# VH-VL binders against Cytochrome c oxidase assembly factor 8 (COA8): the designs that were tried, part 152

Target 1, 167 residues: Cytochrome c oxidase assembly factor 8 (COA8), of Homo sapiens (Human) (q96il0)
Amino acid sequence: APERGAERRDTAPSGVSRFCPPRKSCHDWIGPPDKYSNLRPVHFYIPENESPLEQKLRKLRQETQEWNQQFWANQNLTFSKEKEEFIHSRLKTKGLGLRTESGQKATLNAEEMADFYKEFLSKNFQKHMYYNRDWYKRNFAITFFMGKVALERIWNKLKQKQKKRSN
Below, E stands for the ipSAE of ESMFold2; O stands for the ipSAE of OpenDDE; V2 stands for 0.75 times the mean of E and O plus 0.25 times the DockQ between their complexes.

## First folded at step 9 (VH-VL)

Design o75 (from o1 with heavy chain H102R Y103F, light chain K55E; framework fv_pabinafusp; at its last look DockQ between E and O 0.32; V2 from the best seeds 0.00; counts 0 for: pae O 3.1 > 2)
Fold by OpenDDE, look of step 10:
Structure o75 (fold): chain C 167 residues (1-167), chain A 124 residues (1-124), chain B 112 residues (1-112)
Amino acid sequence: as target 1 above (167 residues)
Amino acid sequence: EVQLVQSGAEVKKPGESLKISCKGSGYSFTEYWLGWVRQMPGKGLEWMGDIYPDDSDTTYSEKFKVQVTISADKSISTAYLQWSSLKASDTAMYYCARQGWRFDESGPFYFDYWGQGTLVTVSS
Amino acid sequence: DIVMTQTPLSLSVTPGQPASISCRSSQSLLHSDEKTYLHWYLQKPGQSPQLLIYEVSNRFSGVPDRFSGSGSGTDFTLKISRVEAEDVGVYYCSQSEHFPYTFGQGTKVEIK
């Protein structure tokens, strides 16, 4: 019995964008769009003497970014795969080859592709709903911690001012 | 690494205006007070004033309040010390220095990092 | 203004021997938060000042353990247990309890 070759599930490589900001950067850096997710990665700045709250915010932002990168990388891969399968199936049904007489990749017309997009959106509707829900949850959490960090900074500034006034 | 880089040495005449700079790097520039310290030739250190770059809140020593203006551009992490009219007595080394207090620390106004200094020479 | 008085103003020390610098403030540097805002700086020849000790006795990062600070209220001491050639320079005490911030006259430490 021929050993069925384990289909290497092309797991989208966790494409840690190899973009390394300059070591002396005091700012967040935005990298080029990732080749799989098409999202621009952000390298978050780590300040000297980062507060626990700032650290928590940074980690939450990082985790959310990774979550987004992974979701869209997988979604784009799925889309590309299903699109290709759809095209192949339709061409086969039409009795057409995968290549034109000129050697170009055979394509479907806009109307046929519209059907694909409609079906794809319908099929993935629930997935997108869950994504949106989680996206909001994560962003609300980030916003909440941003507020806390802002308050911490304000409080720190006020303490410094009080110290100066008491002198 | 925290670094403060100051502008180069200046040679000026009495009555001229001057603006020297101090650029901070390796830390959140807006969250630390930045002070200016004068050192006259062969003399000790004199605190002139400081600035909080986030809101440009400034404090001056009474000795220097009318003599100089301290400002900052947080967009480029740079603080400035400016004279409208230099005097021969303004000849000195000028240092920028960061105050080392952040968040949980009870407000030490010590200077933990210093610029390399800017020598200002005012001569006729 | 708070006057910071250092003694001596000049000190010549043989390498390996201890050194001591005194600093006296005209007013107490003890704050209501129970911290004392006295600091020590070293300015090596041709260099910028560098922080040695903050709040009387805390060594700044990278400062050797041969440096120690002590004192309370108005009287403070910087000690170097074994003076090395690299310790040459002018030492300044400074206060940040009272406005304006002030420095001592400086103590020049030289090697014999």
Scores: ipSAE 0.066, ipTM 0.673, lowest interface PAE 3.1, mean pLDDT 88
Fold by ESMFold2-Fast, scan of step 9:
Structure o75 (fold): chain C 167 residues (1-167), chain A 124 residues (1-124), chain B 112 residues (1-112)
Amino acid sequence: as target 1 above (167 residues)
Amino acid sequence: EVQLVQSGAEVKKPGESLKISCKGSGYSFTEYWLGWVRQMPGKGLEWMGDIYPDDSDTTYSEKFKVQVTISADKSISTAYLQWSSLKASDTAMYYCARQGWRFDESGPFYFDYWGQGTLVTVSS
Amino acid sequence: DIVMTQTPLSLSVTPGQPASISCRSSQSLLHSDEKTYLHWYLQKPGQSPQLLIYEVSNRFSGVPDRFSGSGSGTDFTLKISRVEAEDVGVYYCSQSEHFPYTFGQGTKVEIK
């Protein structure tokens, strides 16, 4: 993740901004959907007194986000490529051109497209099964460490107040 | 960037009430104690008290607990110092300051960032 | 209340020369966590105080290496290895081991 705050820009003439959280943000930031994965990225806030445990949790969440983003970007690219190949193949088999007489792209009906979706899911079943398994494992680990961080924060608050108080 | 911004200078008469403010930004306001420090003209620093904004828990110096009230509104990241009835002896510069802490400490309570100060002048 | 006593009260230093300020507390500042809650602040003319050193010897973010703190128990020292013009101001030691938090009376450092 190369996000570096509000000043980061590509030199696109359209002025389209990348995900750029404000520099002074004290909490996590959620950006617009990524072009390829269609997932919203999160920029994680790093507190001044981040503990080793908090750092471990943050890195785990960042790594999981990157893994998730890469998986869906690749799947979406594969899906769109195979979808276009399927449509082209079917139209050629029927003796139809790629465009209608009105100049619009020739399309298949919903029933024919359902065949493609079924085939795509079947072909990628094992890949999606392993993705789901890893997704749950990663989220279990994140939840576990979130619990540890929450307990650490409660303990730190108690220590601060204990230093100031006596029975 | 951690920043504490205090309200402007005040000129008051004895017996008047006053409430001054300190607004925090650039950090999690509810996770740090915020303290108030008095400096009389030409004198040193005196700690008055502090507040933990998340639950409004306060600690006062015995010298100041009947003179002032410390409060906070966490929804706007602002702490307050107030007097019900000012005295000429309240003439001073008042600073707010954040109490820093680290994960490896039992409670640091050193003042890591300070506001610019609010000058309060009480004269007849 | 813990009383903090600083010596000297005033110091005039030629630029580039060292300076040393002492601070004594009326009782030990050592906490049960083995940390000593003694801190040093600098107030430059017309400015707010700023943290220089926390817990005896730790330099705060952005504080130059020429500043160092040392000491234990009740006796503490702040040293400036080479005083610069920007170091002019009043230096305060402070304790946060016991309520009320207290400050020393201050040491005024001026350039000769």
Scores: ipSAE 0.414, ipTM 0.721, lowest interface PAE 2.6, mean pLDDT 85
Fold by ESMFold2, look of step 10:
Structure o75 (fold): chain C 167 residues (1-167), chain A 124 residues (1-124), chain B 112 residues (1-112)
Amino acid sequence: as target 1 above (167 residues)
Amino acid sequence: EVQLVQSGAEVKKPGESLKISCKGSGYSFTEYWLGWVRQMPGKGLEWMGDIYPDDSDTTYSEKFKVQVTISADKSISTAYLQWSSLKASDTAMYYCARQGWRFDESGPFYFDYWGQGTLVTVSS
Amino acid sequence: DIVMTQTPLSLSVTPGQPASISCRSSQSLLHSDEKTYLHWYLQKPGQSPQLLIYEVSNRFSGVPDRFSGSGSGTDFTLKISRVEAEDVGVYYCSQSEHFPYTFGQGTKVEIK
């Protein structure tokens, strides 16, 4: 049987919106799902006039993406490894080999596999709780800095227009 | 990279109308003021006015205020300079130029990137 | 309008020698943000102008370090430490502190 992803996670961000030119794009763009994490990376645009605040926001978003990618890549590897170990152990308990008569990998039925999924979730409960807490903390910080950047952009526009009118 | 591409040379008679264009690419078109600069034959540079494409906020040099109209279509990243009735004295090279800025400045309005120019010749 | 006066109006320079162009404004170009909005452009023969120096002394991206700017208030200078053949053209100072924006009359630099 082929490998199944039983974990709940955000494997594809919503809203592939617009493709920009490959070298130096004028907008953020979203790539295909990463092989290991199954998450779509964002390639962040660096504006020509990036302020220190904009740079801080961009770096925070980049760091959060790397953190998220690493977490799920590691969890997917652990899930796959422990799934195979569980199947091997249960087949051995039933007196069966790792392969069928035809040489195909032996499998367990859906009810037996449900025991694995429950065990895996229980074993990783605390890790996922800390992940969720850190995810919300990081996303709250990102949202806060997005608001500050929006206000900074408005302020810059007002300064430019005020100078033109005061001349 | 940042580019400003202007429409081609024009040969016109006095009294005719004209609209020349400047298309910006390689940057966020709506975030920069775009100016028009005239260079009469054998003469220096004259600032005519500029536009902020996001909201079409437009400023004009008093010298050009009633002679030309500056506009933009942000959906195609293009700015325009128009005359309703050309005069022989409008014969010149016309440049569009992007006005650069830094986040810590009050709008320095220096011209960091320039179009290739549009030669307008008005004669009868 | 702010008058920008350049001297000299024409220079003939032996390759490898320094050149200096002066620019005087009829009014101070110092802004309340403590920056001075005086800029330098080069228009090479048959080309559009290009930015060299912004805000008195800052070289624009890709401009060789043989170009330098200095000055304050109403008096400004562009220096080329070692003139090369590619430096020929007309140099303009410009101000963007006072409306309308104005340019100097230009200084033509050519190789002897």
Scores: ipSAE 0.439, ipTM 0.744, lowest interface PAE 2.2, mean pLDDT 85
ESMFold2 (binder alone), look of step 10: mean pLDDT 91; pTM 0.938

## First folded at step 10 (VH-VL)

Design ia10 (from i8 with heavy chain T58K G100H, light chain G93D; framework fv_belrestotug; at its last look DockQ between E and O 0.49; V2 from the best seeds 0.00; counts 0 for: pae E 6.4 > 2)
Fold by ESMFold2, look of step 10:
Structure ia10 (fold): chain C 167 residues (1-167), chain A 121 residues (1-121), chain B 108 residues (1-108)
Amino acid sequence: as target 1 above (167 residues)
Amino acid sequence: QVQLVQSGAEVKKPGASVKVSCKASGYTFSGYYMHWVRQAPGQGLEWMGVINPSGGRKSYAQKFQGRVTLTRDTSTSTVYMELSSLRSEDTAVYYCAREHFKYDSPHFDYWGQGTTVTVSS
Amino acid sequence: EIVLTQSPGTLSLSPGERATLSCRASQSVSSNYLAWYQQKPGQAPRLLIYGASNRATGIPDRFSGSGSGTDFTLTISRLEPEDFAVYYCQQYDTSPWTFGGGTKVEIK
C-alpha cells in the first residue's frame, strides 16, 4: 500500500468518512472502503506551491491507486460471479436446493469449495502473477520519487538557511 | 487411511424398520458428502441418497422418499440410514460411499464393507 | 432419470486379450460426470475411472476410459486373471445418480 503522508486538517464528519474532495482539498484523506474493491481510497491534496517533482509523485500515487482499485474491483466481481455459478452447478447435480430451510443461500462442503478455489487460481494464475510484478514496479517507482522529493526539500531548506545567514 | 465401517447384518420382518450405521475415520468427516447405495441379490447398484455431514442437508432418490432417513452424528463421525416400512424387495446389501470431488468430477472413492439386510417373514 | 445401458452383459475372454466394455446413456452425460467401478464377488465396488478417462489411485495403466455424449467405453488392454469381475458405469450429471446394469468379465 502507498505511504499515507501527513494529515494537516480533518474536515470530514466523523462516523462514516472524512470527506474532502480533491478540487476543494485541504489535506490527503482516507475515504470509506470502495464497494467493489474493498480498498480505502486516499483523496489527494493538491498544494498551491507543488513542485514538478511533487506533482509527478502525486500523479504516480493517484494512477497506482486507480489501477489497484480497478484490478481488485474486477477480480472481486469475477470471483463472486464464478463462485455463485460453481455453487449453483454443484447443488443442481446433487438435487439440492439453492436455499436452506431457513432461506439462506446454500453452500457446498469444504472439499467441493476447495476444488473451486483451485480452479479459480489456476485460471487466473498468469493475471495475478503480472499484477504482483506490476505492483512491485509501481511501488518501487513511488519510493524512488519519494526519495527525490525528500532530497529536494532538504536542499531547499539548506538554500534558505544559507541565504538568511549571508544577508 | 480412510475407512468406512458399517454395522452388522440385520434380519427384519416386513413392515419393520432398519437403521444402518457407517462410521468414518482417517479424514475430515464434515468435508465430504456421504452417499448410500444398495444392491439386491444378483442385481446391480441403486443410489438411495446423499447427506452433507456439515449441517445435515440431504437429498433422496424419489423411489425412497418418505421411507428413507439419513442422519449423522458429528461427534462420532457416523452417518445413519434408516429405511422404514420394509418389504421383501428391500432385501439387499447396503453400502455407504464417500464422495470425492476432484477436478470438477465427483466419484465414490471409498465404500463401506456393506451391510446385508434380509426382509423375510 | 438417466438410464445407463451396458453391453455386453457377459464378456468371456482369455488372459492377455483386450476387453472393451460399453456404457450407453439415455441422454447426454458430460464426460466429467461418468465413472467406472469394479466389483468382485462378496466385495464392495472399487473405483477404476472417474471423469470418463482419469484412473483412480492405484489402478493399473491397462485400464483406460474414453467416450463422450451418450457413448462411453472402458478398455482393459491385457486381461489379467485378477480382472475377473463385474464392471459398472455410473453417471452423476443428473440426480438421481444411476449405475449401469453391469458387464461381467469372465476369464475363459
Scores: ipSAE 0.096, ipTM 0.628, lowest interface PAE 6.4, mean pLDDT 85
Fold by OpenDDE, look of step 10:
Structure ia10 (fold): chain C 167 residues (1-167), chain A 121 residues (1-121), chain B 108 residues (1-108)
Amino acid sequence: as target 1 above (167 residues)
Amino acid sequence: QVQLVQSGAEVKKPGASVKVSCKASGYTFSGYYMHWVRQAPGQGLEWMGVINPSGGRKSYAQKFQGRVTLTRDTSTSTVYMELSSLRSEDTAVYYCAREHFKYDSPHFDYWGQGTTVTVSS
Amino acid sequence: EIVLTQSPGTLSLSPGERATLSCRASQSVSSNYLAWYQQKPGQAPRLLIYGASNRATGIPDRFSGSGSGTDFTLTISRLEPEDFAVYYCQQYDTSPWTFGGGTKVEIK
């Protein structure tokens, strides 16, 4: 019995952005747009004396970034596939090939594509609502921890100034 | 108002070619596919082919493959249908028809008035 | 090629009567890809119904389309004198696009 080759579902590779910042950088770096998500990845700096609160903030930012990258990579892949299938299906019903006489990729007119976009947006509306809700929750949490880290840094600076006045 | 105005009646001999024009007005010409349909006397409708908005893509019914040529001139908003090697069986009224796409449903919403082509010895 | 068979070939009715026209496809056709046209003598076809059930702009409410799969129906609820014509179904599900043989609605 010939082994039915498992169609490797092209899961969008978890494209760890191969962007490596310079080793001596003390700052966060922004990479080029990811080829799947079109989002620019951020490489987060890790301080030598990172506080537990700073570490928690960094981890939360990293997790949120990964979540965003994965969501948009999958969404863009789905969109591209469904768009191509739609175009191919409509061209096929007309008996038109996938290429023009000049060898260019055949496309549908703007009106036909408008219907596709409307349907796609309608179909994915609920998914986008949940994404937006979760995006706000995550960013609220990040902002809250940013505030805590800022307060911690102020407090530590004040303690250091007091210790210098007492000596 | 959308209008499709076709060229006048043609009388041809067997073996000749005929070129029928369809001039479009009242809409964005470059946005719509154009189809050709013929009707022999006392017969039904027969789909011949389609041309895309750019004129770079065409599809023909197998029956007309090699004899029919569709062309499009955007500057004059005109589509042409040329049929070669004419036979007596090609005697018919030829129609251009605009394809409209609404709600994922293509259909012919506007038609030319028709062009009578008579093939006689 | 999808073959569309229309029945009856001729329908003789009086003004005010209900007309029911059938279009049967040789294979399943998506409802989105079926249309109905009216043709009067010496005129071009006129669109009546698209997507099996959508009435075209300016078409009276007495015209309605229904059906799915292989069986489609055009209904004229009350025939008017101007409705005596030939009616064609068309599929655009698969190339080549094909028409039915037509149903002639004539006055009794």
Scores: ipSAE 0.109, ipTM 0.682, lowest interface PAE 2.9, mean pLDDT 88
ESMFold2 (binder alone), look of step 10: mean pLDDT 92; pTM 0.936

Design oa1 (from o65 with heavy chain S28R; framework fv_pabinafusp; at its last fold request DockQ between E and O 0.43; V2 from the best seeds 0.63)
Fold by OpenDDE, fold request of step 13:
Formats: structure tokens, sequence, C-alpha cells
Structure oa1 (fold): chain C 167 residues (1-167), chain A 124 residues (1-124), chain B 112 residues (1-112)
């Protein structure tokens, strides 16, 4: 039995955003949209006086960002590939070429494309459900740590001000 | 690098209003108390008050409470010291200074970074 | 207000010799967290004050090892093991335990 060649799942290369924020900036920066995911990456500022809780929050945000970038990069590639295959298949069935007489790329009508979108959504329904579940889980964790960091900042402010002894 | 840059020298008449500025850079401006310190010509240092830029919480020395207003604009990392009506006795060097702290240590470290100072001269 | 008293108010030192400045507070600077909030500053001629020592004995970043702070309660000392020409200026003790924050009168250090 011929070994069915493992379909190399074209994983989107983790596009290292070439955007470098200014070295003197004390703020988070938003980069340009990634070419695969179309998501704008956030470049997180690392303060000199970063607490362990702040560090944990930053890491969770970074990991969640990377997770989102990878998911949408792969999803967009899959979508583009399947869309092209669908168009080619339908044109072939109609006895039409890939190019019109004018040399333009042959397109399908809106109704035919609606069938593709419906089929694509149906096929990827479970994948989207898992994504949504994990998205909520990650964002709840981030929100929780944001709350902890906010409390820590209040406490740090109070530690810096010694109580006025009300004489 | 942490820097505090103050506005330039001012020459005013008695009764005029004045607002001087201190811009912080190289650190999280909103998370450090910023103090104002007066130094009269040939005299020592006097703490006037401080501000926490995140919520604009302000503390004054009783000596300066009625004389000046301390404020901050966190959007541009700038603190201000303001007089509504200057007196000849307000002639002095004014410094802004950051109160240092660390998350793993208790209490403040004193004023760890200082501005270059703003000379205010009030003469008739 | 807490009164910070420095002695002497002026000191003339030969380069390479040690120097010592005393600072006394009118009240204890020991906080409930067992830390003492006394600090030392140097103001060089024509410059802004700079932090030397924080919380009695901790050298600030970039401060040479020849500077040391000691003391407890109400009595504090700044020592310079070997005075250099760059050490010329006015030294201030300061407290941040009680409001308002206060400074000593300053000690002028000059080279002979």
Amino acid sequence: as target 1 above (167 residues)
Amino acid sequence: EVQLVQSGAEVKKPGESLKISCKGSGYRFTEYWLGWVRQMPGKGLEWMGDIYPDDSDTTYSEKFKVQVTISADKSISTAYLQWSSLKASDTAMYYCARQGWHYDESGPFGFDYWGQGTLVTVSS
Amino acid sequence: DIVMTQTPLSLSVTPGQPASISCRSSQSLLHSDEKTYLHWYLQKPGQSPQLLIYKVSNRFSGVPDRFSGSGSGTDFTLKISRVEAEDVGVYYCSQSEHFPYTFGQGTKVEIK
C-alpha cells in the first residue's frame, strides 16, 4: 500500500513583524497588520521596575497574541486555498476557462460564492467553536491578572505615602 | 534613561500669574510621585508638595498650600507648578524631582532623579 | 515639622583625607516597617541636587564606594573615605518619614 504522503499542512510562517518601536519609548506600540493574519501586533513595553505580576500579565498577553496570530494566519491561508480550489472546480464544471476572453481572472457569481462560504463555515464550525472557547479562557485569565496588577499599583502608591499621623 | 526636563527661566512682575512645567521621560510617569522643591538664592532646599500623576492626588506643605497649585497632565507626562499672583519673595530656583521606589522594597528611596531647575525672578 | 540639624555647616578638607557630616532629626525616622527614611543629597556648584544615599546606608546607582551612610533613630552620619575634587558642593540630609518632607541646612564641603 503506497504510503499516502503526509500532506505538508502549509503552516503560515510566524512573520516576525519587522516593526521596531523607538528604543526610548515607554509605551506599547501597535505594528502594521501582519501579512498572513491581518492582525496588528502589539509590541509590549518592558519597564525597568516590572513586578512579577506585571511580567506574568505581559507574558499572558504576548502568548495570547501569538496564539491569535497563528490561528488567523492558518485560517486565512486555508480559506484562500479552498476558495481558489472551489472556483477552479466550478469553472471546470461549467466548461469555462480560468481566464475570460479579455484575459481577466474568471469569477463566480455571488450565489455560487455564497455556497462556498456556507460550506466553508460548516466545515470549520468545530474549529471556530474551540477557538472561541479558548479565546474566552485566555481573555478571562488576562482580565484577572489585569485586576491583580491594578490592586498592586494601588498598594504600591499607598506604600510610598506614609500615613499622616493625624495629630 | 530617566529624565526630568523643566521649562526655561522666567522673569515676572509682582501680581502676575506663572505656570512652569516638568516633563518626565524614560519611565512610567503615572506610577511615581513627582515633587517640587524650592531653593531660594543662597539658601537650602524646601519641599513644596508632590503629585501622583495617575489620579492627580496631591500633597502640599502647609507653607505652600495657599501659594501654589500643583497639577499634572499624564497624557504628555508633564507636571506643573502654578502661581496665581507672584510675590518678590517667590524669587527662587524651583526643582521637580521623582520619588524613587521599587516593587520589592518597602517605602520610597527619596528623590532619585531631579530636573535641571527653573529660575523664577520676580522684580518690580 | 521635623527639624533636620546638620553639623558642621561648612567643612574644608584636604584631597585624599576623610570627611564626616552629622545629621540629627528632631524625631525618630524609624517607620513601622522597620526601615529608616533618611536620605543624603549632594548639590554640586551650579547643578541640581543628586541622590547619594537612601534609607540611611544604601548607595544610589553610580555613587562611588567612598561614600557611606550610617545611623539609627535620630542620629545619622555621612562619611567620605577619601575626598576628591569632584566631591565639592553642598550636602543635605533629608527625611521622608513625616510630612512635610524636610531637609537639613546643608553642609558646604570645600577643598583646601
Scores: ipSAE 0.785, ipTM 0.918, lowest interface PAE 0.6, mean pLDDT 92
Fold by ESMFold2, fold request of step 13:
Structure oa1 (fold): chain C 167 residues (1-167), chain A 124 residues (1-124), chain B 112 residues (1-112)
Amino acid sequence: as target 1 above (167 residues)
Amino acid sequence: EVQLVQSGAEVKKPGESLKISCKGSGYRFTEYWLGWVRQMPGKGLEWMGDIYPDDSDTTYSEKFKVQVTISADKSISTAYLQWSSLKASDTAMYYCARQGWHYDESGPFGFDYWGQGTLVTVSS
Amino acid sequence: DIVMTQTPLSLSVTPGQPASISCRSSQSLLHSDEKTYLHWYLQKPGQSPQLLIYKVSNRFSGVPDRFSGSGSGTDFTLKISRVEAEDVGVYYCSQSEHFPYTFGQGTKVEIK
């Protein structure tokens, strides 16, 4: 789990974008990028005649989207906080103020910022490793259920055609 | 919410062509047979034929087979009923209707949802 | 073609009283899947038909429980336990077992 081996961190608000598809849509919709995660949410269509298998697939996709949105929202917040802390710490070590003579935020050069990026990646390696493992596991499950739903829909079509051919 | 919305009333002369439409919404349009039913003034209901929009598989009542053409455009969830040459005897109300089914039940229903109807008047 | 014969063709009924409509097909409507493809519709004045009962006895979603269907083979009955003013219209039986699909002549139900 990404929380193992780390102290409690501030987290981003949960939830997906407020974009709403057209009221009479019969299709999934892709919304604008979420403010916190920068990921585009999918708004899932719920058909009038939804089977238990279709419902399971839809719920798996919804849960995976929320999990993914929350992970990246949290990572974006952590990145921003740790970046500012790194800059602040290095400026203090160099004897410099947090602002220049003009009142602008003091910054570090590209070489110094590269040190931050290396440290951030190293510190968060285990979280990204677990994220990648869980991402593949979730995608495999979703693909598996997509196949089962596809077969179920073919079967339902064949049953309707078979009844009609028997007339 | 399942809806079938038909094109508006038509007033035509004998010999003219006509294409009326039925747009489905609130359900997976391609997964249901969609039929056309005629109701002549003061008369009962007559099944004309139907279409499976996924592959345009079409069945006609022998009575109407030569008189009309049934088609669909699944990209816009719309079915059509078309005459190449109208007759005064084609004056009637025309309904589209979906043949229902449910994943949890054996065999299809009858026509579970109907359009509002399209009145076609053909007069000299 | 399968002929669907309804009796009576017209009914006048006092509100709150029961009503019964018979439908007879010229051939069996039993399919090899052991289901019988006989359906009932109501066309209220100025409206399109609406499904009441499918496959003999199954009430469609939203249909009041005062409507019931029964029968087998070639003989079928629609019953309304307590007729209400909103039940006025023409009732049709229909079969979807044999091509072409056919409807009964209709039974006009009105309040007296």
Scores: ipSAE 0.620, ipTM 0.839, lowest interface PAE 1.2, mean pLDDT 87
ESMFold2, look of step 10: ipSAE 0.619; ipTM 0.839
ESMFold2 (binder alone), look of step 10: mean pLDDT 92; pTM 0.946
OpenDDE, look of step 10: ipSAE 0.753; ipTM 0.895
ESMFold2, look of step 12: ipSAE 0.548; ipTM 0.798
ESMFold2 (binder alone), look of step 12: mean pLDDT 92; pTM 0.946
OpenDDE, look of step 12: ipSAE 0.745; ipTM 0.892
ESMFold2, fold request of step 13: ipSAE 0.575, 0.576; ipTM 0.812, 0.815
ESMFold2 (binder alone), fold request of step 13: mean pLDDT 92, 92, 92; pTM 0.945, 0.945, 0.944
OpenDDE, fold request of step 13: ipSAE 0.784, 0.782; ipTM 0.916, 0.908

